# VH-VL binders against Probable Brix domain-containing ribosomal biogenesis protein: the designs that were tried, part 4

Target 1, 157 residues: Probable Brix domain-containing ribosomal biogenesis protein, of Methanosarcina barkeri (q467k0)
Amino acid sequence: MLVTSSRKPSARTRTLCKLLSRFIAGRCMTRGKMGMQELLEFAEGGPLIVIGEYHGNPGELSFYDEAGELLFSLRFTDWYSKELDSYWFSGIEPKLAGQGEIAEAFKVFFHFQRVENDKIDQLPPSSTLIVVGENDIDFMGSGKSLFKLNLRGFKKY

## First folded at step 1 (VH-VL)

Design n12 (framework fv_inotuzumab)
Fold by ESMFold2-Fast, scan of step 1:
Structure n12 (fold): chain C 157 residues (1-157), chain A 119 residues (1-119), chain B 112 residues (1-112)
Amino acid sequence: as target 1 above (157 residues)
Amino acid sequence: EVQLVQSGAEVKKPGASVKVSCKASGGTFSSYAIHWVRQAPGQGLEWIGGIIPIFGTATYRRKFQGRVTMTADTSTSTVYMELSSLRSEDTAVYYCARSEYDWGAFDIWGQGTLVTVSS
Amino acid sequence: DVQVTQSPSSLSASVGDRVTITCRSSQSLVYSEGNTYLSWYLHKPGKAPQLLIYKVSNRDSGVPDRFSGSGSGTDFTLTISSLQPEDFATYYCMQGTHWPYTFGQGTKVEIK
């Protein structure tokens, strides 16, 4: 899985790109002037996530399949926990929890193992988890929130 | 262009604490990380840790964990490094430096702050 | 921590000489996106360190073209094609690929 940004990204957007790619066990790539066809070459048959900006800050995630077709997008504001202070990413894929349209879209896109909300306590302590809630998406490691995307909109294509 | 200006030299006794400031000007403070690097007399450069103001998070080299605290005041564009339980081995020039996240290097440095720890 | 070792620890040179300093890391410095985060710094007594080269081979703004960087993976080189009087200094490489960031021990370039 390839994660990149819109062109001329801010430092905040570049930082989210690297955090997100490390969290999902994917690869982050500097956008530069690359168009969609060049990005697909670097994705090497995998899907693509593009982080877009809104008012100079990361504000949009767009999800593309292996053919470069836009599947869905979500708009957000980003929030970061002090728990990131000492967190080290293991390179293991996260599990996915949550219900609703966004959770189902994520399930189809990522193919991560799904876990029911009432079974979260049964996960190994080293687990990473994406929790799709009503108002946010929480990226958790070692039982703590690391960063969140506060939801502002969702569009399916 | 961004410039980093540090507080002045400090003389401390063993066991004391020191707090060094690093004030940024000329750029968007939250768009970069600030790191702290020191050099003891006759020694090389040693990375202590860094803080990313937009996250409010700091990461420290393990040997300083528990003795160092890095904080940011975004209203004054100032980063602080506080080092406690000072030892004579902490005598060094302390630098703050800016890092752009996408190239992992320190492009702008403060002028340095000499901290002397003696009994 | 990723260990970074410079060679030599010191060298003597004359103005006009070609100077080569090497830096070796204990682990590959290639990040997942394909970038290699190795930088080089010049340090003189009484002054702050100054960035010379970032991402292996990119010269920082205002740095003279006599300075060049090369290498890949774990082995990197800083070259000064024709040493100038202001170049007598200590040089450091630094890796920024893996946390924590680590510096080499330094290479002192002295007058012969």
Scores: ipSAE 0.000, ipTM 0.518, lowest interface PAE 12.4, mean pLDDT 84

Design n13 (framework fv_inotuzumab)
Fold by ESMFold2-Fast, scan of step 1:
Formats: C-alpha cells, structure tokens, sequence
Structure n13 (fold): chain C 157 residues (1-157), chain A 120 residues (1-120), chain B 112 residues (1-112)
C-alpha cells in the first residue's frame, strides 16, 4: 500500500505520511509534482492513501482503490504520544478493531486480521492494532497508544 | 558519558550457541534501539538485527532468522544477542550499537566488540 | 532489500591528499520529510567503527571538519579534504531507510 501527501506538504504532514506507512507495513512516497496516474504506477496495482492538509496541518485522509477511484475520506486532527519516540516498527501488518461506519470502511479497505472490541485486551502484548472508535482512530503498539487521529468528519463516495 | 560495554571473547565448537551481552550506561536505556553488527575476518560489516529495549520488539536479517534471538533486560540496562547452531563462518567480531528510531541518525555509539571464534 | 555499492574498493593516497569515496543505492534513500538515510563510518583494525556522517551530510559530534558528506537520492560521496595519518582506514556507507540495514562493501584507504 502506497501512502503519499498532497503537493507541497508541511513537515508535520510528511511526518504523518512516514509514521502511517511504517505502521501499516506500506510504502511512503514523496509527492513532488506527481498526478494521480503517476501515483497509481508506483502503487503497482495496490490501493493509495493521500494525506491532505487543513489550515497548514495534516487534516485529511483520502482512500483510493486500485483504479484511482476515491472510496472515502476522513477529516481529523493529529496527536502523538511520547511512547512513539522509542517505538520499533517491526514491519508486520497491524490487526484492526472497531465498530461503526468508519470501522466498516476500514475493514473493507484493509485486508488486516480483524479483532472484536471485547477481545482487544486478550491480544499478545507485542501486537500492533488500529482501533477505530467513535471519536478517534488509535494506532497502538505494545499495549500503548502511539498516535491518534481525532475524528472531525467522514464522507463516503 | 554514553558507553556500551560488551562481554568478553568466546571460543565455541560447531553446533553450539553463544550469548553476547551489551551493557548500556550514561543515557535512558529505553530511549534508543540497540543493533548488532558483525565483521568476519577479511569481510565487511554485516547488520544482524536490532531490538527496541522499551517493547522488546526485534527485527532480524532473514539469513539469521531462526538462529538469532535478541533480548533486553531493563533492570540491568543490558541487551543480549544469542546465536545458535554455530558454523565456522560465524567466526567474527560482534558489535552492539545505539540508534534513534525517529530519524535513524546512524549508529552513534558502539560497543568495543566481542570476538567469537567457532572451531573444533 | 536495498543494496549499496561503494567505489573504489581501495585507493592509495598520501597525507594532504583530497580523497573521495562514492556510494550508490539501488533505490532512493530520501523519505517524505526530505531526510536521507545514509551514514558513513570509519573502521580501523582492532577498534569499533566510528560514525562520521549521518543523514547524508551531517557531521557527527567530534568529527573533524575535513570530513564531509554530500549527495541525494541514490548517489552519495564522502570527501576528506586533506588526508591525515589517522585517516588511513576502511570506510563504509550504510542505508537505514528500511530493514534490513545494509552496508557497502567498504573502501580501504591505504598509504601510497
């Protein structure tokens, strides 16, 4: 899976691209001047995530299928844990948990192993996990929040 | 003063296991990753793998998978690398080295090295 | 995985010479934030390797200013502006953009 940004991203947006790609075991790509067709060539038949800006900060995730069709987007504000500074990304795909419209969209988009919400605390301590909640999306490793996207809006196309 | 101090030289027979230690001091042990690198006689540097001392998560080079295990003991600020099923080609100097996860600034501090000799 | 290749494998030089060593990666080492995950090390027999340059062009603490790193994307250069007696050593580049981390094969700088 390819992760990139809108053109001329801020440093904070570039940081989120790198973190998100490492977390989902995907690839991070500098946008430069590339249009959608050029990005799809580098995605090699896979889906694409584009991080857009809102008021100069990362604020939007747009999810595209293999044909470049926009499936859904979400608006957010980002938060980073101090735990993130010492965390090792193992390159293993995370598990996915959550309920609701956004969680169902994620489950269709990502082919990650699913976990029921009431069984999250039964996972091995070394697991990485994306928890799609009502108000945020929590990216967890070793039982701790590493970073979160606080939800501000959702649109399905 | 940041220091990484390794255990002493080892001589092992083929098929045995060796466990090398790397004791850290002068910084917060859980704030930096520790990597292991070896150099066989007449050869270049080869990355073996690394460990996050905070979580215990490890990453190994594929050719060592199944033979190498890295562990961290936070109570003693010590990282261990155990290599099993030793062969003569595992004869090398083994180094531990410190790295930041966030930017991978390069391996800024290294242990003094541990010579592991595998012979009959 | 990402391969790195150094050139030359060895060179002979005299004290005071300008020395250049090159490193080429099989893919770009530039991340989305504009950081280049290429470091350079000096290694002498019987001693641990020493970090010289990190993130492509930044000199590590305590490293003399005669050492400089340059380049971007896939092509990188380590330059020693005026070789000193203590600089006769083997030099390695390393990529840390992704695991497995990989070293170049090394460049031995020998006395002429």
Amino acid sequence: as target 1 above (157 residues)
Amino acid sequence: EVQLVQSGAEVKKPGASVKVSCKASGYTFTDYYIHWVRQAPGQGLEWIGGINPYSGDTTYRRKFQGRVTMTADTSTSTVYMELSSLRSEDTAVYYCARDSWEYSYGFDYWGQGTLVTVSS
Amino acid sequence: DVQVTQSPSSLSASVGDRVTITCRSSQSLLDSEGYTYLSWYLHKPGKAPQLLIYLGSNRASGVPDRFSGSGSGTDFTLTISSLQPEDFATYYCMQALQTPYTFGQGTKVEIK
Scores: ipSAE 0.000, ipTM 0.475, lowest interface PAE 16.7, mean pLDDT 85

Design n2 (framework fv_inotuzumab)
Fold by ESMFold2-Fast, scan of step 1:
Structure n2 (fold): chain C 157 residues (1-157), chain A 122 residues (1-122), chain B 112 residues (1-112)
Amino acid sequence: as target 1 above (157 residues)
Amino acid sequence: EVQLVQSGAEVKKPGASVKVSCKASGYTFTDYYIHWVRQAPGQGLEWIGGINPSGGSTTYRRKFQGRVTMTADTSTSTVYMELSSLRSEDTAVYYCARDLYYDFWSGYYDYWGQGTLVTVSS
Amino acid sequence: DVQVTQSPSSLSASVGDRVTITCRSSQSLVYSEGNTYLSWYLHKPGKAPQLLIYKVSNRDSGVPDRFSGSGSGTDFTLTISSLQPEDFATYYCMQGTHWPYTFGQGTKVEIK
């Protein structure tokens, strides 16, 4: 899975691109001047996530299918834990927990294994987990929040 | 319910620094950007810069770059603006204002602080 | 930076008058998604500015219906259909489409 940004991304947007791609076991690619068709070539038949900016900060995730059609987008503000500084990504796909429109969209898009909320505490300590809540999306590793996207909006196309 | 409350008036000498605070209440502090805008006597409103309280990232107007520093303390829901190397033309009322960053397509201020008068004189 | 110019710089009016203030930008304020980020604020000495209109024509909650905004692209108007005593103030337009945000120079509405 390919993750990229809008053109001329800020340092914070580049950081989120790298974090998100490592977390989902995908890859981050520098946008440069590439248009959609060129991005799809680098996605090698896979889907694409584009991180958009507001005032030089990451503020939007747009999810595209293999044909380059926009499936859904979400708007957010980002938050980073101090735990992130020393965290080691395992390269293993995360599990998904949560319910609602965004959780269902993520399940369809990523095809990650779903975990019921009441079974989160039964996961191995080494597990990574995306918890889709009402107001945020929490990216967890080793039982701790690593970074969050505080939800500002969701649109399905 | 939503309020932005600023610190009181300051009188400074040329070359000094001033630090103005803006305490937020009535909403989730980290969900909105806070910008700073000033008005010098007889002049219009002038944008200075803004901060994302959720990570501390900042953007400053070019003419203030190197003299202005914005910080956020999430434990007290307070944003600070520090302006250094003060000159007489920095005499102004300084306002903090909440940017509706939660609406990705918004670019306007829905709530403002009451203002802080900073006077620079010898 | 995008230049924002208001007209007139000042005007005198009586209670009950229709007041029109214009705002012109040096560049189109239409963002790539199609929205236009032009807002209007009321400012009185010693008080914080107040949001009146956002995205050209949307009244902020609690703002009286005598205030209306219109326009497109680079040319915008704020209208007060029947001026009230509390409306004697300075009005500012602001563009939030292009970074940095820029304000018009202000229009002072004074008692005739």
Scores: ipSAE 0.000, ipTM 0.478, lowest interface PAE 15.2, mean pLDDT 84

Design n3 (framework fv_inotuzumab)
Fold by ESMFold2-Fast, scan of step 1:
Structure n3 (fold): chain C 157 residues (1-157), chain A 120 residues (1-120), chain B 112 residues (1-112)
Amino acid sequence: as target 1 above (157 residues)
Amino acid sequence: EVQLVQSGAEVKKPGASVKVSCKASGYTFTDYYIHWVRQAPGQGLEWIGGINPSGGSTTYRRKFQGRVTMTADTSTSTVYMELSSLRSEDTAVYYCARGYDSEWLAFDYWGQGTLVTVSS
Amino acid sequence: DVQVTQSPSSLSASVGDRVTITCRSSQSLVYSEGNTYLSWYLHKPGKAPQLLIYKVSNRDSGVPDRFSGSGSGTDFTLTISSLQPEDFATYYCMQGTHWPYTFGQGTKVEIK
C-alpha cells in the first residue's frame, strides 16, 4: 500500500506520511512532481492514500483503488501523543475496530483483521490497532493512543 | 433540504457593533465549515472569514482581524458573525455560506443575506 | 493576496447566444493532483449567490448542462452554450487555493 502527499508538502504532512505508512505496514513516497500514472506504478498494483493539505497542514486523506479511482475521502485535524516519540513499530499490520460507515469503508479498503471493542485489551504488546470512532480515528499501539485524526468530514464516491 | 437562514436587516451608527446569525438545517452542522462573504453597494463579493463548528476554530481575512468574531452554537446549529467599530464602508449585504474546505473549497449553499446599513 | 481578474466586466447578449467569460489569477491555482480550486457563481439582485461550477469543471447538482467550466493553472473559462432568460445575471469566479479566498470583480451579462 502506498502513502503519499499532495505536491510541495509541508514538514508536518511529510511526517504524517511516514508515520501513517509505518503504522499500516505500507510505503511512504515523496510526491515531487509525480502524476497519478506515476504514483500507480510505484503502488505496484496496490491501492493508494494521498494526504492533502489545508493552510499548510495535513487536512485530508483520499483513498484510491488500484486503478486510481477515488473511493472515499475524509477531512481531519491531526493530533500526536507524547507516547509516539518512544514507540517501536514492529512492522505488523494493524487490526481494525469500530462501527459505522467510515469503519466499513476502512474494512473494505485495508482488509485488516477486525477486533471487537471489548477485546482490545487482550491484544499483544507488539500489536497496533485503528479504532474508528464517531469523532476521531485513533491509531493505537500497546493500548495507548499514538496519534489521532479528529474527524471533520467524510465523503464516499 | 439544506437551508441557511439569517437574521434580519440591521441599521447601526458608526462605532457600534452588529451581530448577524445564520441558522443551519438539513445536514450535520459540525461536518461543514461556515463562511461569511459580503457585498458592498456597487462592489463585488468579498470573503471575510470562516468557522469550523466542530471545534470553533476560525480564520479571518487580515483586514477584519481584530474587528470580526465568529462563533458557533452547536445546540441550536447557529453561527454568529460579530463586526465591531462599524464604519460607513461596512454597509453591505452579509452572507453566510457552507463550505467543504479540503475537498471543494467552494460555497455550495448560501443564506438569504442580511443588509447591514451604517449611517449617522 | 492572489488577484482574480474577470473579462469582460460586462457584455450584452441575446437569448440563444453562446456566452464566454474568462477568469485569470495572478498565481497558479493548482493545489494538488486533480485539485484546482476555482469555482463559478451566479448572482442576481435581491438573491443569494448560487454555485454553478466547482473545481474548474464540475457542475453543481441541479445546474443545467448549458453551463460548463474549463481551464488550468491561471486561465479559466465559464461557457453558457445557449443563453436562457434566467441567465441574465452577474457571474463571479472565486479561487480557494490560496488564503485569503478571493473573488473576481464580476461579469454582468445584460439583455441586448
Scores: ipSAE 0.000, ipTM 0.481, lowest interface PAE 17.8, mean pLDDT 85

Design n4 (framework fv_inotuzumab)
Fold by ESMFold2-Fast, scan of step 1:
Structure n4 (fold): chain C 157 residues (1-157), chain A 120 residues (1-120), chain B 112 residues (1-112)
Amino acid sequence: as target 1 above (157 residues)
Amino acid sequence: EVQLVQSGAEVKKPGASVKVSCKASGGTFSSYAIHWVRQAPGQGLEWIGGIIPIFGTATYRRKFQGRVTMTADTSTSTVYMELSSLRSEDTAVYYCARDEGYSYGYFDYWGQGTLVTVSS
Amino acid sequence: DVQVTQSPSSLSASVGDRVTITCRSSQSLVYSEGNTYLSWYLHKPGKAPQLLIYKVSNRDSGVPDRFSGSGSGTDFTLTISSLQPEDFATYYCMQGTHWPYTFGQGTKVEIK
């Protein structure tokens, strides 16, 4: 899976691109001046996530299939935990939990193993987990929030 | 210099739909978000949702999901809010408001308000 | 949803008085490693709401310096150092840290 940004990304957007790609066991690509067709070549037949900006901050995730068709987008603000500073990523794909329209879109887009909400506390400490909640998407490792996307919008195409 | 101008008052019957417009002038329309807030008689301010014209994305408060639709026309710098299946409880003044920082969480300019009355 | 509660719901004051309004949130409004999205608005019947203070303590352009905001975490205050005739209005706080955005119930400042 390829993760990239809009053109001329801020340092914050580059940081989120690296964190997201590492978390989902994907690749982060510097956008440079590449258009969508060139990005699809680097995605090597896989899907694509593009991080959009507003006023120099990451503010949108757009999810594209392998043909370059936009499937859905999320508007958000980002938050980072102090736990992230000392966290060591293991390279294992995350599990996915949550309910609702955004959770179902994620389940279709990602092939990650699904976990029921009431079983989250039973996961091994080494597990990483994406929890799609009502107001945020929580990216967890070792039972703690590492970073969150506070939800501001959702659009399905 | 930035100004938000809303369409005029509407009187609707229960079950009808209403579409309110908010036209922006001054500033760069594509560089901000427009949100909608209402105030029912004797009640406080209630956030309904918002749209970011540059992304074409809209977010709605859960209680309005399925009844509200927000759209933007960048060629006319106009945002629309359509509310369907109207009830008497939807009688309120509806305001559009600008969020310049996209997700910075405050409103610096407001429209003048549109009174929507739902009565039988 | 994050609950935002104002105190008092109403107060009576005279021109020249110092007025203090408080706003409490059910959850911390600190976001993105130190940003706090708490704003204050003045509202009069027949007029649109007007931004006074954003991000806790920043006065909006053109807002008189008698208005000031302070606070942290879950507890916030709007102060009017010397009430003027045009300040008799309803005041609202709003949190924009957590989706959905939530307003306080309002504080009506009326003439004694």
Scores: ipSAE 0.000, ipTM 0.481, lowest interface PAE 17.1, mean pLDDT 84

Design n5 (framework fv_inotuzumab)
Fold by ESMFold2-Fast, scan of step 1:
Structure n5 (fold): chain C 157 residues (1-157), chain A 123 residues (1-123), chain B 112 residues (1-112)
Amino acid sequence: as target 1 above (157 residues)
Amino acid sequence: EVQLVQSGAEVKKPGASVKVSCKASGGTFSSYAIHWVRQAPGQGLEWIGGIIPIFGTATYRRKFQGRVTMTADTSTSTVYMELSSLRSEDTAVYYCARESDYYDSSGYPFDYWGQGTLVTVSS
Amino acid sequence: DVQVTQSPSSLSASVGDRVTITCRSSQSLVYSEGNTYLSWYLHKPGKAPQLLIYKVSNRDSGVPDRFSGSGSGTDFTLTISSLQPEDFATYYCMQGTHWPYTFGQGTKVEIK
């Protein structure tokens, strides 16, 4: 999984790119002046996530399939927990929990193992988890929120 | 040009804490992750962790979690590494280093290094 | 945790010699974009480490052309085509593809 940004990203957007890619066990690539076709070449038949900006801050995630078709996008604001300061990223793919359109879209896009909401408390302490809620997407490690994307919009294409 | 300047040598007793600073000049400070690497006498280089100054978010190697804290003061372009509960095996030269941004063909991981800070832990 | 192992741990050489140092990783270091984040550093006593090579084969600005890097996947080599007096040092490879970042144990290049 390739994660990149819009052109001329702010420092905050570059930081989210690195953080998100480490969390999902993917790769973060600097955008530079590359167009979509060049990005797809480097994705090597895999899907692509592009982090876009809103008012100079990271504000949009766009999800593209291996052919470069836009599948869906999220509008958000980002929030970071102090727990992130001491968290150890293991490089293992996260599990996915939650219900609804966004959770289903993530399941199809990421191919991560799905966990029922009532079994979240039973996960091993070392587990990482993406919890898709009504108002946010919570990126959790060792039972703690590490960072969240507060949802402001969802569009399926 | 970018330059990283570290604080001076420290001598501490076992059980004490040490706080080392790394001040950046030239270029954009907050956009680059700053990492800490140490070398104990007769040993190789060991990555400790890194911090992204704009967020204040840090990632530590597991063996140092609970003992190390990295912080940043963006107003003074300074990163700090504090190591607590010091033991004799923490005696080492500690380096800060900038992780280069791979944007537009950069592509090197640690392009600028501080001069190093010797921390000696002895009774 | 990706382990990186250097070979040899030390070697003796004379000025003008060709020197080769190898670095082997326990997992592939290839990123999705096709880049491989394997770098080489020169370290001398009393000085900070200095970047020599990044992304396997690219020389950092100001690094002499006698230094070259090669390799792919899990096997990498640093070559010094004609050793100079200032090249007697310890060399480290580092992988930045997988977290946590890991260094090889170092290769000391000593005068014969």
Scores: ipSAE 0.006, ipTM 0.506, lowest interface PAE 11.6, mean pLDDT 83

Design n6 (framework fv_inotuzumab)
Fold by ESMFold2-Fast, scan of step 1:
Structure n6 (fold): chain C 157 residues (1-157), chain A 118 residues (1-118), chain B 112 residues (1-112)
Amino acid sequence: as target 1 above (157 residues)
Amino acid sequence: EVQLVQSGAEVKKPGASVKVSCKASGYTFTDYYIHWVRQAPGQGLEWIGGINPNSGGTTYRRKFQGRVTMTADTSTSTVYMELSSLRSEDTAVYYCARDWGYDEFDYWGQGTLVTVSS
Amino acid sequence: DVQVTQSPSSLSASVGDRVTITCRSSQSLVYSEGNTYLSWYLHKPGKAPQLLIYKVSNRDSGVPDRFSGSGSGTDFTLTISSLQPEDFATYYCMQGTHWPYTFGQGTKVEIK
């Protein structure tokens, strides 16, 4: 899965691109001057996530299928935990928890293993988890929040 | 049918506070942001701020920070905007508007005239 | 803050005329590839504003096809191909790319 940014991204947007790609066991690609068709060729038949900016900070995720069709997007503000500083990423795909329209969109897009909310505490300590909630999407490792996307909007195309 | 219905006109003295309501119907209240925009007599439109009814998260234009408070009551599908320490230059028609999340206001309330006079 | 300037501030026109209103921003409004948050609104005194165009060129549901939007980066245009009696109003552009959101000062379209 390829993760990239809008053109001329800020340092914070580049940080989120690298973090998100590492978390989902995907690849982060420097955007440069590449258009959508070039990005799709680098994705090698896989889907694409583009991180957009709002006033110099990451603020949007747009999800494209392997043909370059926009499937859905979400608007957010980002938050980072101090736990992130000492966290070691295993390279294993995260599991997915949550219910609702965004959770279903993520399930179809990522094909990650689902886990029920009442079983989150039973996950191995080395596991990572994406929890799609009402107000945020929480990216967790070892039972702790590593970073969050505080939801501002969601649109399905 | 999507509707945003606002409370009626208010007359306030300088230094007072005003609280305007905006009741939503015809859609899932928590799926859309509500923004507030005002128009002073003879002036253009001015964005004040917005609220995510689902989270209660707010964003305000800097000139109103410390004077404006936006809240949402999900049980009544109503958003409130409270503006304190009123001045004569706060005299304006105040509108609430629905936003899907991309800062495009597709449905608006009818407007509430707030007059600040001594 | 990003300044948004409309031109002209007012114009006089007759029914059937082609009307062009421009909007210029002090900074690029490109948020991400394909996403430029510039919208246009019609406003009449005593009425609520009405969305006409969003994301530069997309017509809102129910808006007549005589209204069209175009532009990129910092320069944007609203065109009314054949002005109708109900179109005499004030038009506002708004940028949503940069915080805080800002409106142009408005363009009043008056009957000649």
Scores: ipSAE 0.000, ipTM 0.498, lowest interface PAE 15.9, mean pLDDT 86

Design n7 (framework fv_inotuzumab)
Fold by ESMFold2-Fast, scan of step 1:
Structure n7 (fold): chain C 157 residues (1-157), chain A 122 residues (1-122), chain B 112 residues (1-112)
Amino acid sequence: as target 1 above (157 residues)
Amino acid sequence: EVQLVQSGAEVKKPGASVKVSCKASGYTFTSYYIHWVRQAPGQGLEWIGGINPSGGSTTYRRKFQGRVTMTADTSTSTVYMELSSLRSEDTAVYYCARHEYYDILTGYYDYWGQGTLVTVSS
Amino acid sequence: DVQVTQSPSSLSASVGDRVTITCRSSQSLVYSEGNTYLSWYLHKPGKAPQLLIYKVSNRDSGVPDRFSGSGSGTDFTLTISSLQPEDFATYYCMQGTHWPYTFGQGTKVEIK
């Protein structure tokens, strides 16, 4: 899975691109001047996530299928834990938990292994987990929040 | 054909550690989880935990947390279960089993190893 | 932890008899995707346990037709329609819906 940004991304947007791609065991690609067709070539038959900016900060995730069709988008504000600085990513795909429209969209898009909410505390210490909640999406590792996207909007296409 | 072949019987003293192996053959090793189950003399079957050989992720029953470690070697298609700080109540036959699954915490066992007797004696 | 209780703990039977073993769980075993992860195993001393029935009523490949499983929610049954000499063994049910996985205490089927 490929993760890129809008053109001329801020440092904060580049940081989220690298973190998100590392977390989902995907690839981060510098946008430059590439259009959709060129991005799809680098995605090598996989789906694509584009991080957009809102008022100069990362503020939008757009999810594209392998044909370059926009499936859905999220608007958010980002938050980072101090735990992130010392965290080592192992390249293993995360598990997915949560309910609601966004959780169902993520389930269809990512195909990650699902975890019921009442089983979250029972996961191995080495596991990573995406928890889709009512007000945020929490990216967790070693039982701790590493970064979060505080939800501002959702649109399905 | 699918086989799970375990290492031989072990006799250990209290406080020691034991490492039991389970060698898989006849299928794609990384496509199935391996769980460990034990049976103490005169007792029923007790679930210990499981491992995904592909990534090495593990899940352990709480009573064994801190004493059990499961690992997988993809080059030899072998899973290991190491139990430390052995007590007399750890005397049991230990089984590895292939986990047919919906996810790592939901499923059943379709093939089992022959068992490894671990005796803890003072 | 989900408690799993088998009944009876032991029974005596003759070749050709119909044998029924029950398994009860303290919670529903229906998983969110709609399947029920209740399985049955045959175990003999010195041998590997053998899967008989998975997801309540599905017979594993190669398991004889005389073995059947039924039930729903919290109450499950294993039936052996005509007991054969090789069927004298201990039978275990297992729930694989809730962590940690739990086994029934076993039912020993002995010759009369």
Scores: ipSAE 0.000, ipTM 0.470, lowest interface PAE 19.8, mean pLDDT 85

